# VH-VL binders against q9c0h5r722to879, part 30

Target 1, 158 residues: q9c0h5r722to879
Amino acid sequence: WSSESIKKPMIVTSDRHVKKEACELFKLIQMYMGDRRAKADPLHVALEVATKGWSVQGLRDELYIQLCRQTTENFRLESLARGWELMAICLAFFPPTPKFHSYLEGYIYRHMDPVNDTKGVAISTYAKYCYHKLQKAALTGAKKGLKKPNVEEIRHAK
Key: E = the ipSAE of ESMFold2; O = the ipSAE of OpenDDE; V2 = 0.75 times the mean of E and O plus 0.25 times the DockQ between their complexes.

## First folded at step 19 (VH-VL; framework fv_anetumab)

Design e2 (at its last look DockQ between E and O 0.66; V2 from the best seeds 0.71)
Fold by OpenDDE, look of step 19:
Structure e2 (fold): chain C 158 residues (1-158), chain A 121 residues (1-121), chain B 111 residues (1-111)
Amino acid sequence: as target 1 above (158 residues)
Amino acid sequence: QVELVQSGAEVKKPGESLKISCKGSGYDFTYYWIAWVRQAPGKGLEWMGIIWPSDSYTRYSPSFQGQVTISADKSISTAYLQWSSLKASDTAMYYCARISLYRTYGAFDIWGQGTLVTVSS
Amino acid sequence: DIALTQPASVSGSPGQSITISCTGTSSDVGSYNYVHWYQQHPGKAPKLMIYDVSNRPSGVSNRFSGSKSGNTASLTISGLQAEDEADYYCSSYTRSDTLFVFGGGTKLTVL
């Protein structure tokens, strides 16, 4: 977990667009988690995050690794819960790349152990939910069609 | 032990309906995709489709779209493959398989023993 | 449509090393990094032998190995044994259309 912004993507990429968007994406994640002042309500922040990941394939792995970072050693319980919630939301719209799947799967799986639960927040429950969504999304792929994610879909994904 | 157990062999006539089953055990059935694979006598493996048992989301091979129906009952950890009207060409061995996504992507790591379906006049 | 091509048959003597090739017809099979190999004995269900090009599941002999070069994946069986006589299938997954595809299969005969 970090309270500071990232200056470069966490993944290795040569895509300039991904490089540019990665930092902004991280800020949005921080906003949703409550670690940064938000410009919009959480639902709309989540929508923006999901839309970025959905529309830009190269951002998906970046998005998920950022979420992993923000849910690791995060002692802010509300922030932590919201991070996992955001992960679940994103998984409803797109999976990570096959290459990144194993990493994310392993990460989520490890957190399914109640030993990782913190006082007041059942991380294992969030992790189980994410694991289920990850496994499904892996073969369903990203949301199909030309219609962007909407607020109702975000709400339903929670 | 993780296993998939399929229903017994079937002998049917053309035009008859059929539903065969695949029951999973030894693992959480709701966390894995189930695939159906056809193998005609003396022929190779053919992917038919997949199902997510938790919500019964299905995807079919183009070759089998509309030809069969894949379903599941998660309460009893069972997947199904069914025909509304069998054809002689449906004679084959049918396998169900679990798709593993753990440290692999898209591998069929557990297979049922197969169900032989014979359709003849 | 994605197609995987295998030789119809290969043969070898006990102790020898043999290789079975699996060639994809489309560059989109370039996600070809997810090639799997299955062994099938007569009258038996297929068994996963190699996943993701070169990984062995637990319990699979180290005599089985996998590799890939370009659009061709290869299964190598070293120290060929009589029990290795079987049909071998390669397979792949394409995420774009959620399609699974099998090769035509290769019959391995141990002489």
Scores: ipSAE 0.797, ipTM 0.909, lowest interface PAE 0.7, mean pLDDT 93
Fold by ESMFold2, look of step 19:
Structure e2 (fold): chain C 158 residues (1-158), chain A 121 residues (1-121), chain B 111 residues (1-111)
Amino acid sequence: as target 1 above (158 residues)
Amino acid sequence: QVELVQSGAEVKKPGESLKISCKGSGYDFTYYWIAWVRQAPGKGLEWMGIIWPSDSYTRYSPSFQGQVTISADKSISTAYLQWSSLKASDTAMYYCARISLYRTYGAFDIWGQGTLVTVSS
Amino acid sequence: DIALTQPASVSGSPGQSITISCTGTSSDVGSYNYVHWYQQHPGKAPKLMIYDVSNRPSGVSNRFSGSKSGNTASLTISGLQAEDEADYYCSSYTRSDTLFVFGGGTKLTVL
């Protein structure tokens, strides 16, 4: 977990677009989780995160590793819950790449044991939901069409 | 005791409809994709399509799109393969298989015993 | 162009080692380690023998091993036994809308 900004992506890349967007993505994740000030309501912050992952295919693995970082050793309970919630929302719209699938699957699977639950956050419940969504998303792929995610789709993905 | 049990062999005439079944047991049926795989007599394996039993979302191999219907009833842990009008060329062994995404990607780890479909005359 | 090429047949004597190849492209074999191998005896369903190139499921003999070099995956059977006589198929996940592909199969004959 970090309260600070990042200056470079967590996944090494030569893609200039991914480098630029990774730092902005981290800020949006922090805003959704309540770790960074935002004026936009959480639903619209989640919409922007999901839209970036949907639109920028090279950003998807970075998005998921940032969520793993922000849900690991996060002792701010409301923030922790919102981090897992955001992971579930994103998995409704796009999977990680096949190469990254095993990492994310292992991370989620490890958290499905109730031993990981904390006061006010049933991590295992979020993890089971994310696991189910990940397994479906792996062979469904990203949602198709010309339209970006919208507010109603985000609301239903929660 | 993870297993997939398929319905029995079928002998049909061209033009008839058919629905064959695949029942899963010993695991949570809604957590795995089910595939249907065809094997013509003396030939190799070819995947036909997959279904996510939790919500019945399907995806077909391009070769089989529009040729068959894949469905599921999660309340009885059963997937189905259905033809509206059989052809002689549909004569084959049909398998269902579970697709694993646990510690692997796309391994067909559990297979049904197969359903022989014969379409003649 | 999504195809996996296997030899039509291979043969060996009891106790020997044999290797079955499965050649594809960078998009199905080279770039991913999601190549799997199945054994099928006559009249029976396929059985998963090797997954992710080199891993054995529980209950599969350590005489079966797998490897990959470039765009070719290989299944090796050591200490060949009569019961190994069967058809063997490779498969791979693809980066396309076809999702999966099987090789054409290899008939193993034990002399």
Scores: ipSAE 0.645, ipTM 0.846, lowest interface PAE 1.2, mean pLDDT 87
ESMFold2 (binder alone), look of step 19: mean pLDDT 90; pTM 0.931

Design e3 (at its last look DockQ between E and O 0.86; V2 from the best seeds 0.83)
Fold by OpenDDE, look of step 19:
Structure e3 (fold): chain C 158 residues (1-158), chain A 121 residues (1-121), chain B 111 residues (1-111)
Amino acid sequence: as target 1 above (158 residues)
Amino acid sequence: QVELVQSGAEVKKPGESLKISCKGSGYDFTYYWIAWVRQAPGKGLEWMGIIWPSDSYTRYSPSFEGQVTISADKSISTAYLQWSSLKASDTAMYYCARISLYRTYGAFDIWGQGTLVTVSS
Amino acid sequence: DIALTQPASVSGSPGQSITISCTGTSSDVGSYNYVHWYQQHPGKAPKLMIYDVSNRPSGVSNRFSGSKSGNTASLTISGLQAEDEADYYCSSYTSSDTLFVFGGGTKLTVL
């Protein structure tokens, strides 16, 4: 977990667009988690995050690794819960790349043990939910069609 | 023990409907995709489609889309493959298989024993 | 269309090592490490022997190994035994509408 912004993507990429969007994406994640002042209500912030990941394939793995970062050693319980929630939301719209699947899977799986739960936040419950969504999303693929994610879909993804 | 058990062999006539089953046991049926695979006599394996038993989301191979229907009943950990109208060309062995996405990507790690479907006049 | 090409047949004597190749026609298939190998004895269901190019499931003999070079994945069986006589299929996940593709299969004969 970090309270500071990232200056470069966490993944290795040569895509300039991904490089540029990665920093903005992290800020949005921080906004949703409550670690940064939000420019909009949480649902709309989540929508923006999900839309970025949905529309830019190269940003998906970056998005998930950023979520992993922000849910690791995060002692802010509300922030932590929202981080996992955001992960679940994103998984409803797109999976990570096959190459990144194992990493994310492993990360989620490790958090499924109740031993990882903190007082007030059942991380294991979030993790189990994310695990299930990840497994489904892996073969479902990204949301199909031309219609971008909407707020209603975000609500249902929680 | 993790296993998939399929329904018995079927002998049918062209035009008849058929529904065969695949029951999972020994694991949480709702956490794994189920695939159906066709193998015509003396031929290779053909992927037909998959289903997510938790909500019955399906994807089909383009070759089989509209030709068969894949369904599931998670309450009894069972997946189904059905035809509305069989053809002679549907004669084949049909396998269900669990798709593992744990430390793998897309491996069919558990297979049913197969269901032989014979369609002849 | 995405296809995996295997030799129709291979043969070897007991104790020898044989290799079965699986070549993808698409760069996408070849670029992924999502190639799996299945063994199928006559009248039996396929069995997963190798997953993700080179990994063995529990219970699979260490005589079976997998590798990949370019767009060609290979299954190697060392110390060939009579029981290894079977059909072998490679398979791959694809990012296309055809999520999974199988090779044509290879008949392995132990002489």
Scores: ipSAE 0.893, ipTM 0.942, lowest interface PAE 0.5, mean pLDDT 94
Fold by ESMFold2, look of step 19:
Structure e3 (fold): chain C 158 residues (1-158), chain A 121 residues (1-121), chain B 111 residues (1-111)
Amino acid sequence: as target 1 above (158 residues)
Amino acid sequence: QVELVQSGAEVKKPGESLKISCKGSGYDFTYYWIAWVRQAPGKGLEWMGIIWPSDSYTRYSPSFEGQVTISADKSISTAYLQWSSLKASDTAMYYCARISLYRTYGAFDIWGQGTLVTVSS
Amino acid sequence: DIALTQPASVSGSPGQSITISCTGTSSDVGSYNYVHWYQQHPGKAPKLMIYDVSNRPSGVSNRFSGSKSGNTASLTISGLQAEDEADYYCSSYTSSDTLFVFGGGTKLTVL
């Protein structure tokens, strides 16, 4: 977990668009989780995160590793719950790449053990839900068509 | 303990309909994709399509799209493969298989025993 | 269509080692380590013997091993036994629209 901004993506990439978007994405994740001041409501912030991952394929693995970072050793209970919630929302729209699948699968799987739960946040329940979404997303791919995610789809994904 | 059990062999005539089944047990059926795989007599394996039983989302191999229907009833942990009008060329062994994405990507780790479908006059 | 190429047959004597090849493309075997091997005895369902190139499921003999170089994966069976006589299929994840591809199969005969 970090309260600070990042200056570069967590995954090495040569794609300049991905590098720029990774730093903005981290800010949006922090905003959704309540760790960064935001003017927009949480639904709009989640929509922007999901839209970036959906539209920028090279950003998807970075998005998920940023969520892993922000849910690891995070003792701010509301932030922690929102981080897992955002992971579940994104998995409704797109998977990580096949090469990155094992990383996210392993992360989620390790959190499915109730030993990781706190009294305020049932991490294993979130993780089990995310695991189910990941398994479907892996062979479904990103949602198809020319239409970006919208508010109704974000509500349904929750 | 973990197993897929398929319906019995079928002998049919061209033009008849058919629906065969694959029942899973010993695991949460809604957490895994189910594939249908065809093996014509003396031939190799061809995957036909996959289904996510939790919501019945399907994806077909291009060679089989429009040729068969894959469905599931998650309340009884069962997937189905069906034809509206059988052809003699549909004579084959049909397997269902579970697709694993646990520490792997796309391994068909559990197979049903197969359903032999014979279509002849 | 995209299919993995396997020899139609291989043979060996008891106690020998044999190797079955599975050649794909840069879109499947060359790009991903998601290559799997299945054994099928006559009249029986396939059984997963190797996954992700070189991993053995629990209960599979250590006489079975796998490797990959470039676009070619290999299954090696050491200490060949009569019960190894079967058909062997490889499969791979592919970046194409077909999602998965199988090889044509290899009949192993134990002499």
Scores: ipSAE 0.734, ipTM 0.882, lowest interface PAE 0.8, mean pLDDT 88
ESMFold2 (binder alone), look of step 19: mean pLDDT 91; pTM 0.940

Design e4 (at its last look DockQ between E and O 0.61; V2 from the best seeds 0.68)
Fold by OpenDDE, look of step 19:
Structure e4 (fold): chain C 158 residues (1-158), chain A 121 residues (1-121), chain B 111 residues (1-111)
Amino acid sequence: as target 1 above (158 residues)
Amino acid sequence: QVELVQSGAEVKKPGESLKISCKGSGYDFTYYWIAWVRQAPGKGLEWMGIIWPSDSYTRYSPSFQGQVTISADKSISTAYLQWSSLKASDTAMYYCARITLYRTYGAFDIWGQGTLVTVSS
Amino acid sequence: DIALTQPASVSGSPGQSITISCTGTSSDVGSYNYVHWYQQHPGKAPKLMIYDVSNRPSGVSNRFSGSKSGNTASLTISGLQAEDEADYYCSSYTSSDTLFVFGGGTKLTVL
């Protein structure tokens, strides 16, 4: 977990667009998690995050690794819960790439143990939910069609 | 022990309806995709479709789209394959299989014992 | 659509090593990195022997190995035994509406 912004993508990429969007994406994640002052309500912030990941394939793994970072050693319980929630939301719209699947799966799986639960926040429950979403998303693939994610879909994904 | 147990052999006539079952045990049925695979006599394996038992989301092979219906009842850890009107060409062994996602594109790691469907006049 | 081509049959003597090839016709290299192999004895359900080109599930003999070169995946069975006589199918994920495709199968005869 970090309170500061990132200056470069967490993944290795040569894509300039991904490089540029990665920092902005991280800020949005921080906004949704409550670690940064939000410019919009959480629902719309989540929509923006999900839309970025949905529309830009190269940004998906970056998105998920950023979420992993922000849910690791995060002692802000509300922030932590919202991070996992955002992960679940994103998994409803797109999976990680095949290359990143095992990493994300392993990360989620490790957090399914109730030993990770903190007072007031059942991380294991969030992790189980994300695991379920990941397994489904793997074969469902990204949301199909030309219509981008909408607010109602975000609500349903929570 | 993780296993899939399928319903027994079926002998039917053309035009009849049929629903066969695949019951999972030994694991959480809601965390794994179930696939159906057809094998005509003396022929190879053909993927038919998959289902996510938790919400019954389905995907079909184009060859089987509209020809069969895949469904599930998660309360009893059971997947189904059904025909509204059987044809002689539907004669085959039908397998259900669990998909394990070692990576994004998983493999069929657990198979049912198969259900033989014979359709003849 | 992606098609996988296997030889119709292969044979070997006990103790020998044999290889079964599976060649993809698609230029989609990404999908072909997820090739699986199944063994099927007569009257029995298929069994997963190799997943993701070269990985063995728990309980599968180390006599079975998998590899890939270009658009051809290979299953190698070393120390051939009588019980290895079976049909073998390769399979792969596809990016098309046909999510999964099987090869035509290879009949392995142990002489």
Scores: ipSAE 0.747, ipTM 0.897, lowest interface PAE 0.8, mean pLDDT 93
Fold by ESMFold2, look of step 19:
Formats: C-alpha cells, structure tokens, sequence
Structure e4 (fold): chain C 158 residues (1-158), chain A 121 residues (1-121), chain B 111 residues (1-111)
C-alpha cells in the first residue's frame, strides 16, 4: 500500500501513452479507495478506471498490479474494502492478459482463505467473487466495439 | 472423484434432432468452462464451443457457429450439445471436457467418456 | 486460422526415448506457454499428460516430459513401454478468435 503518487508504471513498458496513463490510473485508484481527494463521486471514479482499462489494452495488467499493491499491507479498512471492490468491478469488463493471468489468479487465490479477513472487511468473500469473475472473463474477452462501460453496469458489477 | 458422465450412444436418421448431455460431479460445476469436442471416425480432435455454466454464456468455434447449440443447467451440473437437424456428416464421437484456468490457461483436464452419434439413412 | 503441425506417426522400441513435435506460430506456441499434450488410446477419451509445456498432472509417469523452443513444443517419452502406444495430440491457446487449436495428432507405435 502507498499514499504517494507514482512517477512511472509498476511494470516496464516502452509505450509513452501507457506510461502516462499508468500514473493517472494510480491516482484514480487512490481516489476510489478514499486515499486521495476526489472531485467526482466514487461511482464515476470507478467508471473512469474501468473505462481506461477497457479502452487502453496496454493498461490492463498495470491496473491489476496497482490494485494488488493497494490491497497488500493496507491497514485502512475502508480503503482495503474499496480496493477489492474495484478489482471485482474491473473484472466484469476485461481480463488481464493471458501472460498475467496466473499472477493475478494466484494473488486472488491466496486471499480466498478466511484467515485473511479483518474486522469489518471480509477479504475472502471479495476474493471468491473476484476469482469467479476472473475465470469467466479469461475466455470471454473484453467488452468489444463502441460499448464502453456505463454507470449502471458499474453499479451492477459492485 | 471429479468426473464428467455423458449420455449414451445415439443412432439417428438425417433430419432428426438430438440433444446429448454431460453431467459433472465432484467439483463446483459453475467455476469451470465446459467444452464440446468432436472426433470424426478415424480423425483428430476438434473443439466445437464452450459454455460458462454459471450464466450460460457460450462461445463457438467459427467452424461450428450456427451448426449446434450448447446449453447448460447449473442446478443439475449438466451441459448439453444439441442439433436441430442432423446430417450424415455429424457421425462422430462427441466429448465434453472441463477447461481449467487454475495454474494454467485452457487445459482440458477432465474428459467425459464420449457419446457416439451415428447418423445414417 | 492457425494449425499446429505434428508428425503423422512416430515409432520406437521398448526402452527407447522418443520425441513428438508440435509446431505452431508466434501467435500461439511461440508467444504463450499454454501448450498441452493429450494421450488417447483406441476407444478411450483423451487424457491430459502435460500442461503448460512441461508440467505433469498428478498420476502421470515422470517418463513423460515436455519442452518448448521457439514455435515448437516437444513431448518426450523415455523408457518406452507397450502401453504408451496411442495417439498423442498437442493443443495451444491462441490470441485469435479461434481461441484453441489442436494438432492433427501423432500415432505412436511401439515396435
């Protein structure tokens, strides 16, 4: 977990668009989780996060590793819950790449044990839901065409 | 004790309909994709399509799009393969298989015993 | 629209090692380690023998091993036995709309 901004992506890329968007994405994740001041309500912040992952294919793995970072050693219970919630929301719209699948699957799997639950945050319940979403998303693919995520789809995905 | 059990062999005539089944046991049926795979006599394996039993989302191989219908009933852990009008060229062995993504991507780790479909006039 | 190429047949004597090749493209075997091998005896369903290039499921003999170099995956069977006589298929994940492809199969004959 970090309260600070990042100046470069967590995974190495040569794509300048992805590098710039990765830093902005981290701010949006922090905003959704309540770790950074936000002008927009949480639902519209989640919409922007999901839309970036949906539209910018090179960001998908970065998005998930940022969520893993922000849910690891996060002692702010409301932030932790929102981080897992945001992971579940994004998995409704796009999977990680096949190359990253096993890493995200392993992260989620390790959190499915109730030993990881804390008072007020049932991490294992979120993780089980994310696991189910991940497995379906992997062979479904991302939502295609001009159908970007909308507010009602975000609300349903929560 | 994880298994897929398929319905018995079928002998049909061209133009008849047919629905064959694949019942899973020993695991959570809704956590895995189920595939259908065709093997014509003396030939190799060809995947036909997959279904996500939790919501019945299907995806077909391009070669089989519009040729068959794949469905599932998650309440009884069963997937189905269906033809509305059989052709003699549909004579083949049909397998269902479970696709796992756990620690892998797209391995067909559990197979049913197969259902032989014979279509002859 | 991609196909995995396997030899039609391979033979070996008991005790020997044999190798079956599976050649794809940079869009499948070359890019991903999601290459799997299946054994099929006559009249029987296929059985997963190797997944992700080189991993064995529980209960599969260590005489079966897998490897990959470039666009070609290989299944090696050491200490060949009569019961290894079967058809062997490779498969791979693809990034295309076809999702998965099988090889054409290789008939292994134990002499």
Amino acid sequence: as target 1 above (158 residues)
Amino acid sequence: QVELVQSGAEVKKPGESLKISCKGSGYDFTYYWIAWVRQAPGKGLEWMGIIWPSDSYTRYSPSFQGQVTISADKSISTAYLQWSSLKASDTAMYYCARITLYRTYGAFDIWGQGTLVTVSS
Amino acid sequence: DIALTQPASVSGSPGQSITISCTGTSSDVGSYNYVHWYQQHPGKAPKLMIYDVSNRPSGVSNRFSGSKSGNTASLTISGLQAEDEADYYCSSYTSSDTLFVFGGGTKLTVL
Scores: ipSAE 0.657, ipTM 0.845, lowest interface PAE 1.1, mean pLDDT 88
ESMFold2 (binder alone), look of step 19: mean pLDDT 92; pTM 0.943

Design e5 (at its last look DockQ between E and O 0.79; V2 from the best seeds 0.76)
Fold by OpenDDE, look of step 19:
Order: sequence, then structure tokens, then C-alpha cells
Structure e5 (fold): chain C 158 residues (1-158), chain A 121 residues (1-121), chain B 111 residues (1-111)
Amino acid sequence: as target 1 above (158 residues)
Amino acid sequence: QVELVQSGAEVKKPGESLKISCKGSGYDFTYYWIAWVRQAPGKGLEWMGIIWPSDSYTRYSPSFQGQVTISADKSISTAYLQWSSLKASDTAMYYCARISLYRTYGAFDIWGQGTLVTVSS
Amino acid sequence: DIALTQPASVSGSPGQSITISCTGTSSDVGSYNYVHWYQQHPGKAPKLMIYDVSNRPSGVSNRFSGSKSGNTASLTISGLQAEDEADYYCSSYTSSETLFVFGGGTKLTVL
């Protein structure tokens, strides 16, 4: 977990667009998690995050690794819960790349143990939910069609 | 023990309907995709489609889209493959298989024993 | 269309090492390390022997190994035994509408 912004993508990429969007994406994640001042209500912030991941394939793995970062050693319980929630939301719209699947799966799986639960936040429950969504999303693929994610879909994904 | 058990062999006539089953045990049926695979006599394996038993979401191979229906009943950990109207060309062995996405991507790690479907006049 | 090509048949004597190739026609198939190998004895269901190019499931003999170079994945069976006589299929996940594709299969005969 970090309270500071990132200056470069966490993944290795040569895509300039991904590089540029990665920093902005991290800020949005921080906004949703409550670690940064939000420019909009959480639902719309989540929508923006999901839309970025949905529309930019190269940003998906970056998005998930950023979520992993922000849910690791995060002692802000509300922030932590929202991070996992955001992960679940994103998984409803797109999976990570097959190459990144194993990493994300492993990360989620490790958090399914109740030993990882903190007082007041059942991380294991979030993790189980994310695990299930990840497994489904892997072969479902990204949301199909030309219609971008909407607020109602975000609500349903929580 | 993790296993998939399929329904018995079927002998049918063209035009008849058929539904065969695949029951999973030894694991949480709702956390794994189930695939159906066709193998015509003396031929290779053909992927037909998959189903997510938790909500019955399906994807089909383009070759089998509209030709068969894949369904599931998670309450009894069972997946189904069905035809509305069988053809002679549907004669084949049909396998169900569990797809693993744990430390692998898309491996069929558990297979049913197969269901032989014979369609003849 | 995405296809995996295997030799129709291979043969070897007991104790020998044989290799079965699986070549993808699409760069997409070749770019992924999601090639799996299945063994199928006559009248039996396929069995997963190798997953993700080179990994063995528990219980699979270490005589079976997998590798990949370019768009060609290979299954190698060392110390060939009579029980290895079977059909072998490669398979791959694809990012296309055809999520999974199988090779045509290779009949391995142990002489």
C-alpha cells in the first residue's frame, strides 16, 4: 500500500498510452479506496476505473497489480475493503491477461485464508468472491459489445 | 476424489432428442468451468463448448453454436449436453471435462469417462 | 482459422526417446504458453499429461516432458515403454472465439 502516487507503471510496458494512463489509474484507485480526495462519488470513480480497464487492454494487468499493491499491507480497513471491492468490480468486466492470471490468482488465493482477516474486515470473504469472479472472467473474457460499462453494472458487480 | 461421471451410452434415431449428463464430485462444482468435447469414431478431439455452472453462462465453439445446448444444475453438480434433433453425424463419443485455471490456463485436468452416442436409422 | 498440426504417427522402440510436435498456424497460438498435452488409450478418456508447455500434473511420469520453440510445442517421452502406446493430442487456449483447439492427434506405436 502506498499513499503516494506512482510515477511509472508497475508492469513493464513500452506502450506510451499505458504509461500515461497508469498513473492516472492509480489515482483513481486511490480515490475509490478513500486514500485520495475524490473528484466524484465512489460509484462514478469505479466506473471510470472499470471503463479504462475495459477499453484499454494493455492497462488491465496494470490495474490489477495496482490493486494488489493497494490491498497489501493496507492497515486502513475501509480502504482495504474498498480495494477488494474494486477488484471484484473490475473482474466483472474484464479478466487479466492469461499471463497475469496466475499471479492474480495466487494473490487472491492467499487471501482466502481467514488468517488474513483483520478486525472488522473479512478479507477472506472478499478474496473468495474475487477468486470466483476471476475464474469465471478468465474464460468469459471482457464485456462484449460496443457499450461501455455503466453505473448499474458497477452496482451489480459489487 | 475428484471425478466426473457421465451418463450411459445412447442409441438413438435421427430426429430424436437427447440429453446426456456429467456429474462432478469431490470438488466445488461452481468454481470450475465444464467443457464438452466430441470425438467422432476414429477421429480427433473437438471442443464443443463450456459452461460456468454457477450461473449457467455458456460459450460455444462456432462449429457447434446452435447445434447443441449446454446446461447445468449446480444443485446436483451436473452439466448437460443436449440435442433437439439428432443426426447421424452426431454419432460420437462425448466427453465432459473440468477446466483448470489454477496455476494453469485452460487445461482439461479431469475428464469424464465419456458417453457414446450412436445415431442410426 | 486457428489450427494445431501434429504428425499423424510416430514410433519408437522400448527405451528410446520420441518427440511429438505440435505446430500452431497462428502467431497467437504460438505466442502463448498455454499448450497442453493429453494421452488417450484406446477406449479411454484423455488424460492430461503436460500443461502450460512443460508442467507435469501430479502422478504423471517424469518420462514425459514438454517444450516449446517458436510456434512449435513438443512432447518428449523418454525411456519409451509399451504402456506409452496411445494417441496424443496437443491443445491450446486461444483468445479467439474458438477458445480451445486440439491438434489432430498423434498415434504413438511402441515397436
Scores: ipSAE 0.915, ipTM 0.950, lowest interface PAE 0.5, mean pLDDT 94
Fold by ESMFold2, look of step 19:
Structure e5 (fold): chain C 158 residues (1-158), chain A 121 residues (1-121), chain B 111 residues (1-111)
Amino acid sequence: as target 1 above (158 residues)
Amino acid sequence: QVELVQSGAEVKKPGESLKISCKGSGYDFTYYWIAWVRQAPGKGLEWMGIIWPSDSYTRYSPSFQGQVTISADKSISTAYLQWSSLKASDTAMYYCARISLYRTYGAFDIWGQGTLVTVSS
Amino acid sequence: DIALTQPASVSGSPGQSITISCTGTSSDVGSYNYVHWYQQHPGKAPKLMIYDVSNRPSGVSNRFSGSKSGNTASLTISGLQAEDEADYYCSSYTSSETLFVFGGGTKLTVL
């Protein structure tokens, strides 16, 4: 977990668009989790995160790695819960790449044990839901259609 | 024990409809994709399509799109493969299989015993 | 146009080791560790023997092992026994519309 901004993506890339978007994405994740001040309500912040991952394929693994980072050793319980919630939301719209699948699956699985639960945060329940979403997303692929994610889809995925 | 049990062998004529079944037990049926796999007599395995039983989302192999219908009834842990009008070339063994994405990517880890479909005049 | 190529047949004597190859493209075999192997005895359903190149499910004999080099995955059966006589199929996840692909199969004959 970090309260600081990042200056470069966590995944090495030569795509300048992905590099710039990775830093902006981290700020949005922090905003959703309550670790950075935001003027927009949480649903619209989640909408922007999901839209970026849906529209920019090269950003998807970076998005999930950032979520893993922000849910690891995160002692701010409301922030932690929101991090897992955001992971579940994104998995409704797009999977990680096959290359990253096993890492994310292993990360989620390790958190499904109730030993990881904390007072006021049932991490294992979030993780189980993410696990189910990941398995479907892996073979469905990104949500298809003519339209980007919208607020009602975000509310349903929550 | 984890198993998939399929409906019995079928002998049909061209033009007839058919629906065969695959019932899962010993695990949460809604947590795994189910695939249907075809094996023509003396031939290899070919993937036909998959279904996510939790919401019945389906995806078909391009070779079988529009030729069969895959469905599921999660309340009885059962997936189905259906033809509206059988052809002689549909004569084959049909398997259902569970796809694992737990610590694997797309292994067909549990197979039904197969349903032999024979289509002849 | 994605295909996994296997030899049509292989044979070996009891106690010997044999290998069965499965060759694809870099997008099928070379880039991903998602090659799986199935054994099918006559009249029976396939059985998963090796997943993700080299992992063995519980209950599968350690005489079965898998490996990959470049665009070719290999299944090795050591200490051949009569019951190993069967058809063997490789499969792979693909990054294409096909999603999955099976090799054409290899008939193993134990002499």
Scores: ipSAE 0.580, ipTM 0.829, lowest interface PAE 1.5, mean pLDDT 87
ESMFold2 (binder alone), look of step 19: mean pLDDT 91; pTM 0.939

